# Ledger of designs, part 19: VHH binders against Dermatopontin (DPT)

Target 1, 183 residues: Dermatopontin (DPT), of Sus scrofa (Pig) (p45846)
Amino acid sequence: QYGDYGYPYQQYHDYSDDGWVNLNRQGFSYQCPHGQVVVAVRSIFNKKEGSDRQWNYACMPTPQSLGEPSECWWEEINRAGMEWYQTCSNNGLVAGFQSRYFESVLDREWQFYCCRYSKRCPYSCWMTTEYPGHYGEEMDMISYNYDYYMRGATTTFSAVERDRQWKFIMCRMTDYDCEFANV
Below, E stands for the ipSAE of ESMFold2; O stands for the ipSAE of OpenDDE; V2 stands for 0.75 times the mean of E and O plus 0.25 times the DockQ between their complexes.

## First folded at step 10 (VHH; framework vhh_7xy4_2)

Design r4 (from p2 with S112R; at its last look DockQ between E and O 0.32; V2 from the best seeds 0.00; counts 0 for: pae E 3.0 > 2)
Fold by ESMFold2, look of step 10:
Structure r4 (fold): chain B 183 residues (1-183), chain A 123 residues (1-123)
Amino acid sequence: as target 1 above (183 residues)
Amino acid sequence: QLQLVESGGGLVQPGGSLRLSCAASGFTFSSDAMAWVRQPHGKGLEYIATISGSGGDTYYSDSVKGRFTISRDNAKNTLYLQMNSLKPEDTAMYYCAKRITIFGVTIEYFDRKGQGTQVTVSS
């Protein structure tokens, strides 16, 4: 019910967006506008609605010093029911998310939408605190450090709470040409 | 693509004046509050002045209050900083920033790796 192959582009406001991109149990595909990257993630948990979450995102244009993205792609899928760690390949920055809900496991599979900025490499990477701070809570991750870009995430899964905590991987990008993909 | 291009810096004697400009593109300028920030060489950022989207509300840090005036021309998508009574302590790289609100939190967004505009106050 979502994805590049048949789902029309849907525009959500980049800033001060107070809507959710999905209903509970609904799959979704969210992409920032071209040349923008994800800078904020918001979510609420609904135990009685399938132990699922509604999501909201905000995007910002990248600065001139990064240039234009040279290519964008959907990264490899992270299957429902698994704890995982993933960054965008090829030094990509996260510019979207897509996800499907599975009633049989009360969990979601995930993919990042990644965009590469040629000749720029991530450095000074760090991992955020846990979002949410406790399972079942509302989460708000906002990039206060506008010099940092989301590269990916890791999640931990609670079989008891049927929820995930997330840590987002945030990196700076070089202002000089680099030739190597992974850092 | 968001662009904020600063100009109007230069070398000036103490007590002199400069007017900085910031040409903005890639967003709806009139909808967003804007700010001027400065970074002296080898030091941290100082957020020195802000102005609301309409231009009706301003804030100044104590270090510049009474000497600097922030203004905007929404028809020209341009932010200004009039700097009077300049002191050697005002020597810094100056940047303009777009203020945004995400989930009720205000942040300042600008290209730290952009050129900015250098202001040097020296005799």
Scores: ipSAE 0.267, ipTM 0.588, lowest interface PAE 3.0, mean pLDDT 84
Fold by OpenDDE, look of step 10:
Structure r4 (fold): chain B 183 residues (1-183), chain A 123 residues (1-123)
Amino acid sequence: as target 1 above (183 residues)
Amino acid sequence: QLQLVESGGGLVQPGGSLRLSCAASGFTFSSDAMAWVRQPHGKGLEYIATISGSGGDTYYSDSVKGRFTISRDNAKNTLYLQMNSLKPEDTAMYYCAKRITIFGVTIEYFDRKGQGTQVTVSS
């Protein structure tokens, strides 16, 4: 991802007890606390348990410059088995995830929970690398660049591996209201 | 929402001293470790010091150890950085940050649009 502030990050990866929001084959609904957005996504894959993934998320407060969220909503569902691209409408930021598992396709459907902050506009958007790097692997996406916010994601599904790869769409946000909605 | 406001910067001669302050709001200050970071012009952010929630534990980067002192007043929701024996190399924009751990990764959160406080050490 863009930007490395050079903080002396102390990394420890323990996937055994990471406070997963779901069990394999089970649906979940995760929402950040009010005024927070998703800044990290972690997942582990389990082939034996329906080729499914457990998920965990981390949120952080938005900076003062964005103010309070104006409104939040659930986006439309993205179907299981399908590849899709989606960003929050109305220049919203991702503040949660909702998912349901489908045994018939060994995949999940997804919804973004989005929050809009006044009429702030995204700019300088980019997509992360693929998470996981390879199908079946654990994924650990942490946004270390605090200037950027998750606006959405694109994902591909492998019918062979029965797994998904994700690219997250990260954008900067203006510190002023722009004239255009859903830029 | 979380807010961090730095102050106390200025122009000083080498060997001089400054005391920076950071006013925190929007979270339980006393429960969180806090840190100071700085960014020299044209360079990346550099970790300086961190202090535990209670203030009982402090840590410093080698670059400032023995010269800088991080402290806090939880009653005032304020973080401090006493900077002594300042050097030209200390010239930078200084920011306070809330230390957090995400999935076992310890990082510092700071206001993305925070102004920081400029410290300039020059003869």
Scores: ipSAE 0.288, ipTM 0.610, lowest interface PAE 1.5, mean pLDDT 87
ESMFold2 (binder alone), look of step 10: mean pLDDT 79; pTM 0.793

Design r5 (from p2 with Y109W; at its last look DockQ between E and O 0.45; V2 from the best seeds 0.00; counts 0 for: pae E 7.8 > 2, unsure alone 64.4 < 65, SAP .712 > .668)
Fold by ESMFold2, look of step 10:
Structure r5 (fold): chain B 183 residues (1-183), chain A 123 residues (1-123)
Amino acid sequence: as target 1 above (183 residues)
Amino acid sequence: QLQLVESGGGLVQPGGSLRLSCAASGFTFSSDAMAWVRQPHGKGLEYIATISGSGGDTYYSDSVKGRFTISRDNAKNTLYLQMNSLKPEDTAMYYCAKRITIFGVTIEWFDSKGQGTQVTVSS
């Protein structure tokens, strides 16, 4: 009866007491409250539900030394079906995620919500281990040091497992004025 | 404007006592569970103690149970750790942390910009 349908982006909606931002196959858009950044990423994988993941996030306020964000934006789309590496432009910090599911590739496209803290620059950057450690596993990435901020991620995609492993790029921010537009 | 400032550390003899303080600002202190965590030299973070937002429930790691007491004064936005019968293995950098619970998973965040407070137990 119904013709063509899809899974468009959906506003944040918790369908369970676990705080997942999406149901399997559903798009979502998640933003930290103003002045907060993402400090934890949790996800579960369900092969029988479209080889997809449900996601959960936690946010915390940035420290006083960073001040208020001067601008926030959605970064360039990272297309489904491809491996990618991206950081927020303009020295931005990750403050949210947006994603849409595509049944044709059993995968998602991704965007970061990025916020810039003027006159501060990232430094002492490092990359986390793989999350999940093996394709199909539950992942819990938690920033143990409040002084490290998520700048972006790199992913690998397995065509066999139809899942992604993530490594998050984590950096400190200077405590002195820094005028570089992007590092 | 989140800020956690630890103080009260120092050098003390084995068997001695210290009282640590954590001044909190930039969030609604009384609504959040708080914790003390420590980092011994060359090791990762260790759980010490936690206290509920009201102060009515406390929990301690086995290594400090009976020797350390966590408390809070919500009127002054201050967290405390009374440390008695100190041992050399208590030597560490001590941090207070804001605790966050996500659907039954409890995680601890601390502000390393606050530098922590060093406790050294040595003869």
Scores: ipSAE 0.012, ipTM 0.359, lowest interface PAE 7.8, mean pLDDT 82
Fold by OpenDDE, look of step 10:
Structure r5 (fold): chain B 183 residues (1-183), chain A 123 residues (1-123)
Amino acid sequence: as target 1 above (183 residues)
Amino acid sequence: QLQLVESGGGLVQPGGSLRLSCAASGFTFSSDAMAWVRQPHGKGLEYIATISGSGGDTYYSDSVKGRFTISRDNAKNTLYLQMNSLKPEDTAMYYCAKRITIFGVTIEWFDSKGQGTQVTVSS
């Protein structure tokens, strides 16, 4: 219901010229343009290149009803080799990613760039299925409408496969300011 | 900021007609294909019509073909849906959507903040 609507759409997956934000084994810092949030995440895995992934992101403007971002910040770092769960603090929305590769673990640490939109509050949150579906596979997560925004993610790391699976936390946001922050 | 504002919904009797409008802003309207989708209460979103940027090409779902007409006025940044011969089954919240391509996937992206325009067909 949330991620796959009955829309007629075309799929063309060309990962060769996808404009990856990083090279394997290299760190990156990606931020959406001001007033935009991450709506899609793509990744390919390369076992030969340190069991690492290249990443790409797509951003879209938030609807006018959400207003302009009032504040943006980098969240705390999620360490390589560890499983973690994190949502943007202060009811923020994910508007970027920062990552560094660690050769010793063959994994990456991650950091969310979050933007808060006034005192809007999340509701009707859900967690996506695993991306990729299996370790080593290509990852392609796309949000299909403005109803749900990425608030964060949870991820597991396989020490055997040296890869991560992700679940993204998607939430609707109120069109009014609520009284409570980071609910 | 991208904005899509639907209007024109209402209560009509079966066999009646309505014309929906969608005011678009925050992007180059004329360059993008647009679509109408609807969501009956308690059901999922349903694609019903799409129109190319120029308006030269239109597509319809079988459920509305022959009854609904999608059109656009690029000078006014407005998308329209003429709904004729309405049926109770057409009762739903109607949304307009912008077609975008993300990672080679062409999809409809719509401002769904729960707005839309309600169409109710009932005797």
Scores: ipSAE 0.311, ipTM 0.647, lowest interface PAE 1.3, mean pLDDT 88
ESMFold2 (binder alone), look of step 10: mean pLDDT 77; pTM 0.774

## First folded at step 12 (VHH; framework vhh_7xy4_2)

Design s1 (from r2 with V105R; at its last look DockQ between E and O 0.28; V2 from the best seeds 0.00; counts 0 for: pae E 2.02 > 2)
Fold by OpenDDE, look of step 12:
Structure s1 (fold): chain B 183 residues (1-183), chain A 123 residues (1-123)
Amino acid sequence: as target 1 above (183 residues)
Amino acid sequence: QLQLVESGGGLVQPGGSLRLSCAASGFTFSSHAMAWVRQPHGKGLEYIATISGSGGDTYYSDSVKGRFTISRDNAKNTLYLQMNSLKPEDTAMYYCAKRITIFGREIEYFDSKGQGTQVTVSS
């Protein structure tokens, strides 16, 4: 029921060791392979290039016990220049990102790509520390525990630093189908 | 092409011992940290032990610390789990798993595991 919102931007793949998915000031669309979810986010900031960031992601297959994704969709757009909090609807897991850069605010808008796995529910959710620790710094968030999945994120934008800090929302998923469609 | 084959499971009495083996192929064994995970019937996967590629570093969950020993023979591409002082709560399917490195860091995630070997601890 959720629409697939594609950005008209071609994803850039740097074949260097870092494998950035974008160039500064350019949009990108990153999706995990089928049956995989995002488990790591890396980014570097470039003040000279419009105070923008390059991003890289890592995906991992979900456990067999979680089954195949039942549906995937793009969430609503989060506006540039604004702070936002968002988790995947319908208890989905984050399986991708897309973003567009806006020169007017020196910031990006964002969308989550989310995948639903049967009727599993999130529990024992927590928010990570801030990434980056300070504006302008590199960020490197890795989920070290395979029992936790990224459900979403909260982020703040500094109009002074023209950068964002992120906290990722990590949750466990039930090993059974729950009655709640959206926790 | 990557294969992990567990063996050594069986039925033992409480307080008994078992030694599990995992034969690895299809990748450079010594370059990857390996782990043992287990899944009790009707429950999710539980991480229990990890060993670095070289074998120099080992890590254990609290549930098995002091009782289980993870080791490896890189020349034989084999991972081991020595299980002593077994308890009924140790009953589970045991899997060896290949750990992955993301952004240069070893993480708890694994990209593959074997078919498992059943361990049953019962009087």
Scores: ipSAE 0.217, ipTM 0.580, lowest interface PAE 1.6, mean pLDDT 88
Fold by ESMFold2, look of step 12:
Structure s1 (fold): chain B 183 residues (1-183), chain A 123 residues (1-123)
Amino acid sequence: as target 1 above (183 residues)
Amino acid sequence: QLQLVESGGGLVQPGGSLRLSCAASGFTFSSHAMAWVRQPHGKGLEYIATISGSGGDTYYSDSVKGRFTISRDNAKNTLYLQMNSLKPEDTAMYYCAKRITIFGREIEYFDSKGQGTQVTVSS
């Protein structure tokens, strides 16, 4: 009769004061300020409060050598319940995230906010390790590696764990205009 | 819009001295720790020195301790690096960086593809 309490590790549970963009199962929309890109992703998982994640993000200005963004847009939806791979179209860089939760599949749909930097093109791309490293763990990914920018992600979904692991796609950008509309 | 502009590099003989400057704009300069980093040609980045926002605390890598002095003028939004007893291994592109905290981790922000300022130590 004492109720239920979690034991793996103590976490601060005040959703309004934790610096999280969303409450469990809440939809959200996060955009970096103009001229900034996402450089960090943080997330916590709580099985007892809906088997969902709260998210937070950090942004940094792009370097002067990259210039200013010429256009920004929300990318196509990555549907809930599916594993997916997506990069920003038009050689865009990730500058935000948008998500809604669906009870029917116990999972979220996702969209990137993408910004194009003139005619610059990605190259020397690589994928991060899995975040989180194991399903249900906290995610704490910082992607600021001086020369690299987030282009997108791929995810795997576990129906048993009701969670996703993410790999982020990181690329350098050219110092010159290139002829490809998307890479 | 955040901007860091390095200057003062050049060619010097071993044992010589050089003073680098970094003009900062687009943020509250005095509220942020600043750093100097360098990149020798074809090698990775090396962290050199850090100074607190007020200028009261400084830290140096072992490779430059006792030879280099980091300083700042918060009225002019300018970071400095006085480089004495220069060695050939100090040859590199030098960048100034803003120290920032992201999710409890400190990182250096700078434009690794920017101009920087080249320091070349050779006879």
Scores: ipSAE 0.431, ipTM 0.700, lowest interface PAE 2.0, mean pLDDT 85
ESMFold2 (binder alone), look of step 12: mean pLDDT 79; pTM 0.800

Design s2 (from r2 with V105Y; at its last look DockQ between E and O 0.22; V2 from the best seeds 0.00; counts 0 for: pae E 2.02 > 2, placed apart)
Fold by ESMFold2, look of step 12:
Structure s2 (fold): chain B 183 residues (1-183), chain A 123 residues (1-123)
Amino acid sequence: as target 1 above (183 residues)
Amino acid sequence: QLQLVESGGGLVQPGGSLRLSCAASGFTFSSHAMAWVRQPHGKGLEYIATISGSGGDTYYSDSVKGRFTISRDNAKNTLYLQMNSLKPEDTAMYYCAKRITIFGYEIEYFDSKGQGTQVTVSS
């Protein structure tokens, strides 16, 4: 069960009818449990509800060979109304998302929750296809290639559809000690 | 912390046998289907066998069907692979995997950079 991600001040309810982390127009903050990273992203578009999306995420523990995270942080904000590209700094892996909705622009700002796994570096990075494949569609991004971890994303925005397509940046992590602070 | 620890590999001659084991911890073992996967050097992962949480249903790839037997002991949280009539083509690193369902998709969890257990069939 999710914690109370309260936009409503009184008489809280489960804001996710289908297991979603947010109601439409609602801000949210989602973090994987400690030692876990995001492996799946699901979203549904609701044009009648502010041209916004409800989100859900899944997390899995990192493998023992990766070790435990040494530090975790929220990255800098990616502003509403902007198309952007961002990876976690300091070789971090994505372990969460937070977002606020702005009625004035019918769009959201975004931050990644990032965790560093000391002495391991990303390599062999690639970018997924578009999620969703077409604006307004439901999206399911599943990382079933266990050797790849989410490092960040890039988004494009349609002013006509008032929706975003996402491409996630996926990288392998070294199995040997790596001294680079950010790659 | 979820752990899968493979053992039982080694060097054998063609026609020989090995029994692989996988000790599992950090999850309710009997609630999850388990699998064996292998990776020959310089090649992609190959699905070998799957067993349901109860142990009642098993499935094998064509390359191992009739020669390998997957089994589990839910009281000991242990997965097994009995490998008979071994061939040089069976040479690979073997990994134990937990099957999970996320958003209706089946995902196999294992550490491809972990130790695994090496099976070498030669000479």
Scores: ipSAE 0.423, ipTM 0.699, lowest interface PAE 2.0, mean pLDDT 85
Fold by OpenDDE, look of step 12:
Structure s2 (fold): chain B 183 residues (1-183), chain A 123 residues (1-123)
Amino acid sequence: as target 1 above (183 residues)
Amino acid sequence: QLQLVESGGGLVQPGGSLRLSCAASGFTFSSHAMAWVRQPHGKGLEYIATISGSGGDTYYSDSVKGRFTISRDNAKNTLYLQMNSLKPEDTAMYYCAKRITIFGYEIEYFDSKGQGTQVTVSS
């Protein structure tokens, strides 16, 4: 939406061989390489396999102007079955995901892996559209603009569909250190 | 192996024109969207123009729209940027950049850029 240049190039993909980071019903821990942040999220839903999703991620190096990450950490756990909204604390950027599947609710808990870059502050933040567009569908969320970074997400869980929809929070980062520790 | 070499920069007066070139090698040029980005001194990188692999689609930032034209010659593995009606605020290091594909989608990120060519617009 915001910052989207509308580059129309799209490609159809075979999701069966997409390098998923997890198997259905299994937990996973994904971290970008040092100095990289998550720029894309792909997922496929499988109703037969516990109404669960397989996930894949893409990372890219942050611009040199942003410098090296000063610290990285795991955020608090977001419980399965619950709706949640979360951004990386301390103006961090999402640099990974950790998740565990819970059979009792047919849902996953989640953690963000966040990295802070000096004292840069987010600005011009926006939320993406819902991913997937409809429950049960595949999802491809890609940051098309290198100036925008994933700061977090909001997500809802449908007890009926046993699936989640996501909106990702995308922000620009200041090119200077700001005074706000957590915007 | 992948190389991008920008050229054509220089000093021009406001209202002047300049044509930048970028020689690409080490990859299938026509299979990748290319972009021009610029970095004013002391500022961050700014996207200014993108062209699809085939050259059929072009995109511009608002800051250069109507003044700059991105083009390519796939036979020569060369990317161009025609800059007209130059303004002092166009002063920057200009880079040729190779767009990358993630999950089959072109994104506005670059897996490589050249050393850049300096464009200075001053009276």
Scores: ipSAE 0.276, ipTM 0.625, lowest interface PAE 1.3, mean pLDDT 88
ESMFold2 (binder alone), look of step 12: mean pLDDT 79; pTM 0.808

Design s3 (from r2 with I100W; at its last look DockQ between E and O 0.31; V2 from the best seeds 0.00; counts 0 for: pae E 2.01 > 2)
Fold by OpenDDE, look of step 12:
Parts: structure tokens; C-alpha cells; sequence
Structure s3 (fold): chain B 183 residues (1-183), chain A 123 residues (1-123)
């Protein structure tokens, strides 16, 4: 059901201490190493560079109790200029991001890279505060509790500010296989 | 390349003392806060003590406060845990752990720990 979509843009790596996975107006594809999930997201906004953002991510290994990922996939594309809400299908965890910039709307489309771990189910989910707090600001979301995993996000786009705010969906995962394929 | 090697564990009687050591390598030791965590048999990991990179700040869990002392020698890349007034409930595998820094922010999570050293307190 879920395909592997690859953007025709090469990922840019800034090898500085505060590296970025992309240049402004450029697409990128970021995937955590095998068996890891995204635990932090950082971004800076540049109004002069097409009102675009540079992004950086941090990953962590999942606990041994979750085992190895059983499958990974790219979710459906979320269109630029649109607000969207999305969680990984099949109770997957976010293990990467893919994005392409669209000059026509000064925004990006997005895809989640998701990995499923056996048949574990999410529970005790909560939504983070808005990142960034205000349009144009830097955002720095770090999961401080590693019992929680990123399941997805909701985001809004301001046509005025030409920027997005994000809320990330964080959930715990059961320590057993549940019967629900997609909670 | 990152290595944490604990030592100093053993069997002691209640009220006794032990001093654990952790030899660190493969990273800039002084730039990272370090911690001791323990895992009793059949139980989860428990945070017990943390020390800042410089050694200037220390934090303890209530369970060990006043009895345990965490310290470090950055010149020797070594972390220590002085355990006094040991109790049977202190019996556990003790791990040296490196605090994780993400985007320049030190977080509570530990990105690495050693193989551990067993501490057994029994009469």
C-alpha cells in the first residue's frame, strides 16, 4: 500500500557542528539508521531564501524490547500549501523525513518514513506544543522522554508568513503485540 | 569506539562500602555529563547519580542521597561512585552511562552505557 518515493534531490550535509540536511529551496531525504527513530527536530527559517527552512534531525535506537523493525515505508505525500495531520500507518514510528520545496507557494511537501515494530500499539499519545512558537523563529523539538516515540505530526501553513508551525504526536508503545493493526 | 568499562563491584555486607570506577574512552570525557544507573534483577533501570562535565554539579536520586557520592577525574577519563552504608536493596548491576547531547542540549537520556559491574549487598 505504501510505496518508496524518492525525491530527485540530493541530500545536503552540513558538516559543521550544527549541520543541516538541506539547503534552502532544495529537497532532502533523511532516514534514521536501521532500528532508529527520530527523537529531535531542529529548523531555522530564512525569509530571504524563499521563506524556507533548513532542517536537522536526531535519531535514537529503539529499545531492544521493541525488537527489529518489521517493515519500513514512505507515507503518502503531504502537499505544499496545505494543512495536514498525519500519523504513521500501521502503528509505525517516524524514522525519517522527505521533503521538496515548491517555489510557487513558498512551502514544502512532506513525507514521513515510518517503521513498524512487530505489532506493537501506540498508547498515551499526546501532542506537543507548537514548533516554532512563532512563525519565522527557530524550532527545536527534542523528545526528553524516550518512552515516547514520534508517531506523526500536524502542521499549519500561514500564507501570510509563508511558514509552518508543527505539533508532533508522541506516543508510548505497548510491550506486547496488540490486535489492532492501525490505532 | 566509545567505551565505558565499569569495575569495583562485589559482595559486601549491609553497612559496607564499595567504590565503583568507570573508564571512559572514545569521546571527550570532560565535555559530557556522566551518570550511574543501576538495574536490580528483574527490574528496570534506575537513575541514581549524575555529574556534570566539569564535575561542579552533582545530582542524586532520593534512594541514594546521603550515602553515595559521584565524582570524576577528567584527567584520567574516569568516573567514580563511592557507595557507603550499603543496603540489600542496593543490590543491582551498576552501569556507567554517558548523557546524551542533542543539538547542543544535554538531555536526561543516556546514549551509551557499559557492561556493568555487579554489586551484591547481603549478610
Amino acid sequence: as target 1 above (183 residues)
Amino acid sequence: QLQLVESGGGLVQPGGSLRLSCAASGFTFSSHAMAWVRQPHGKGLEYIATISGSGGDTYYSDSVKGRFTISRDNAKNTLYLQMNSLKPEDTAMYYCAKRWTIFGVEIEYFDSKGQGTQVTVSS
Scores: ipSAE 0.160, ipTM 0.558, lowest interface PAE 1.9, mean pLDDT 89
Fold by ESMFold2, look of step 12:
Structure s3 (fold): chain B 183 residues (1-183), chain A 123 residues (1-123)
Amino acid sequence: as target 1 above (183 residues)
Amino acid sequence: QLQLVESGGGLVQPGGSLRLSCAASGFTFSSHAMAWVRQPHGKGLEYIATISGSGGDTYYSDSVKGRFTISRDNAKNTLYLQMNSLKPEDTAMYYCAKRWTIFGVEIEYFDSKGQGTQVTVSS
């Protein structure tokens, strides 16, 4: 216990689209309902509460042509205080987020919840603009495109601002069977 | 599980009429606005008509206003599009969509790579 560098994760059930999944510096674990994927990410920054963010996520069902998810998992952890780039392994789509806050770095570690659609592969991938546009601002990323799915993200950390900017990696999925384990 | 199944498309001559249907399941149909969208071959999507959950409010794009009528039967979980005075420009794949509100923004859910129902207006 004396060497415990982590805080327990907690999940707040979001019964509406405007619900925050975490309170100030609280760990959280958010999963879309089965057969749904993350289509929107909203966050507010609170400098007065020690430079942390509250998060809100929204989900939508995947189209029937994508099939049913075959397996879901928590992807490898991305440590607090680091810039990183990650996509879901095994052609997975992002269906949730998990995070813990660390006082020692005033920053969070992150994991994606990923779901594989077993016979589909990503293609025509692109990366969103920065969210937020400037450190400390509110962010509100919503996918308007019916053909694109979140595959992961890259994020940059500012030690001065104690905040992160995010770019989300968005891809189409094939409409035919695909043999590749990871693209 | 949410499903939207379109039907009623076909080949018609200019000036003809056609009625499309959309069978909906896996959600409370009467509580959700619905829409028709179309995609001409090799072109982008066009959002052509919407209807509120109760059926009391409708909206039409300028390209179809006065010619098409959206309606719904909440007892049968079915959305309709009556298409009159059809033109060659109406040739497209037609999809029905469920409207969602995400962070105060309305967006359409449909399978753009699903079968849809093809409407072809040609002599």
Scores: ipSAE 0.417, ipTM 0.672, lowest interface PAE 2.0, mean pLDDT 85
ESMFold2 (binder alone), look of step 12: mean pLDDT 80; pTM 0.804

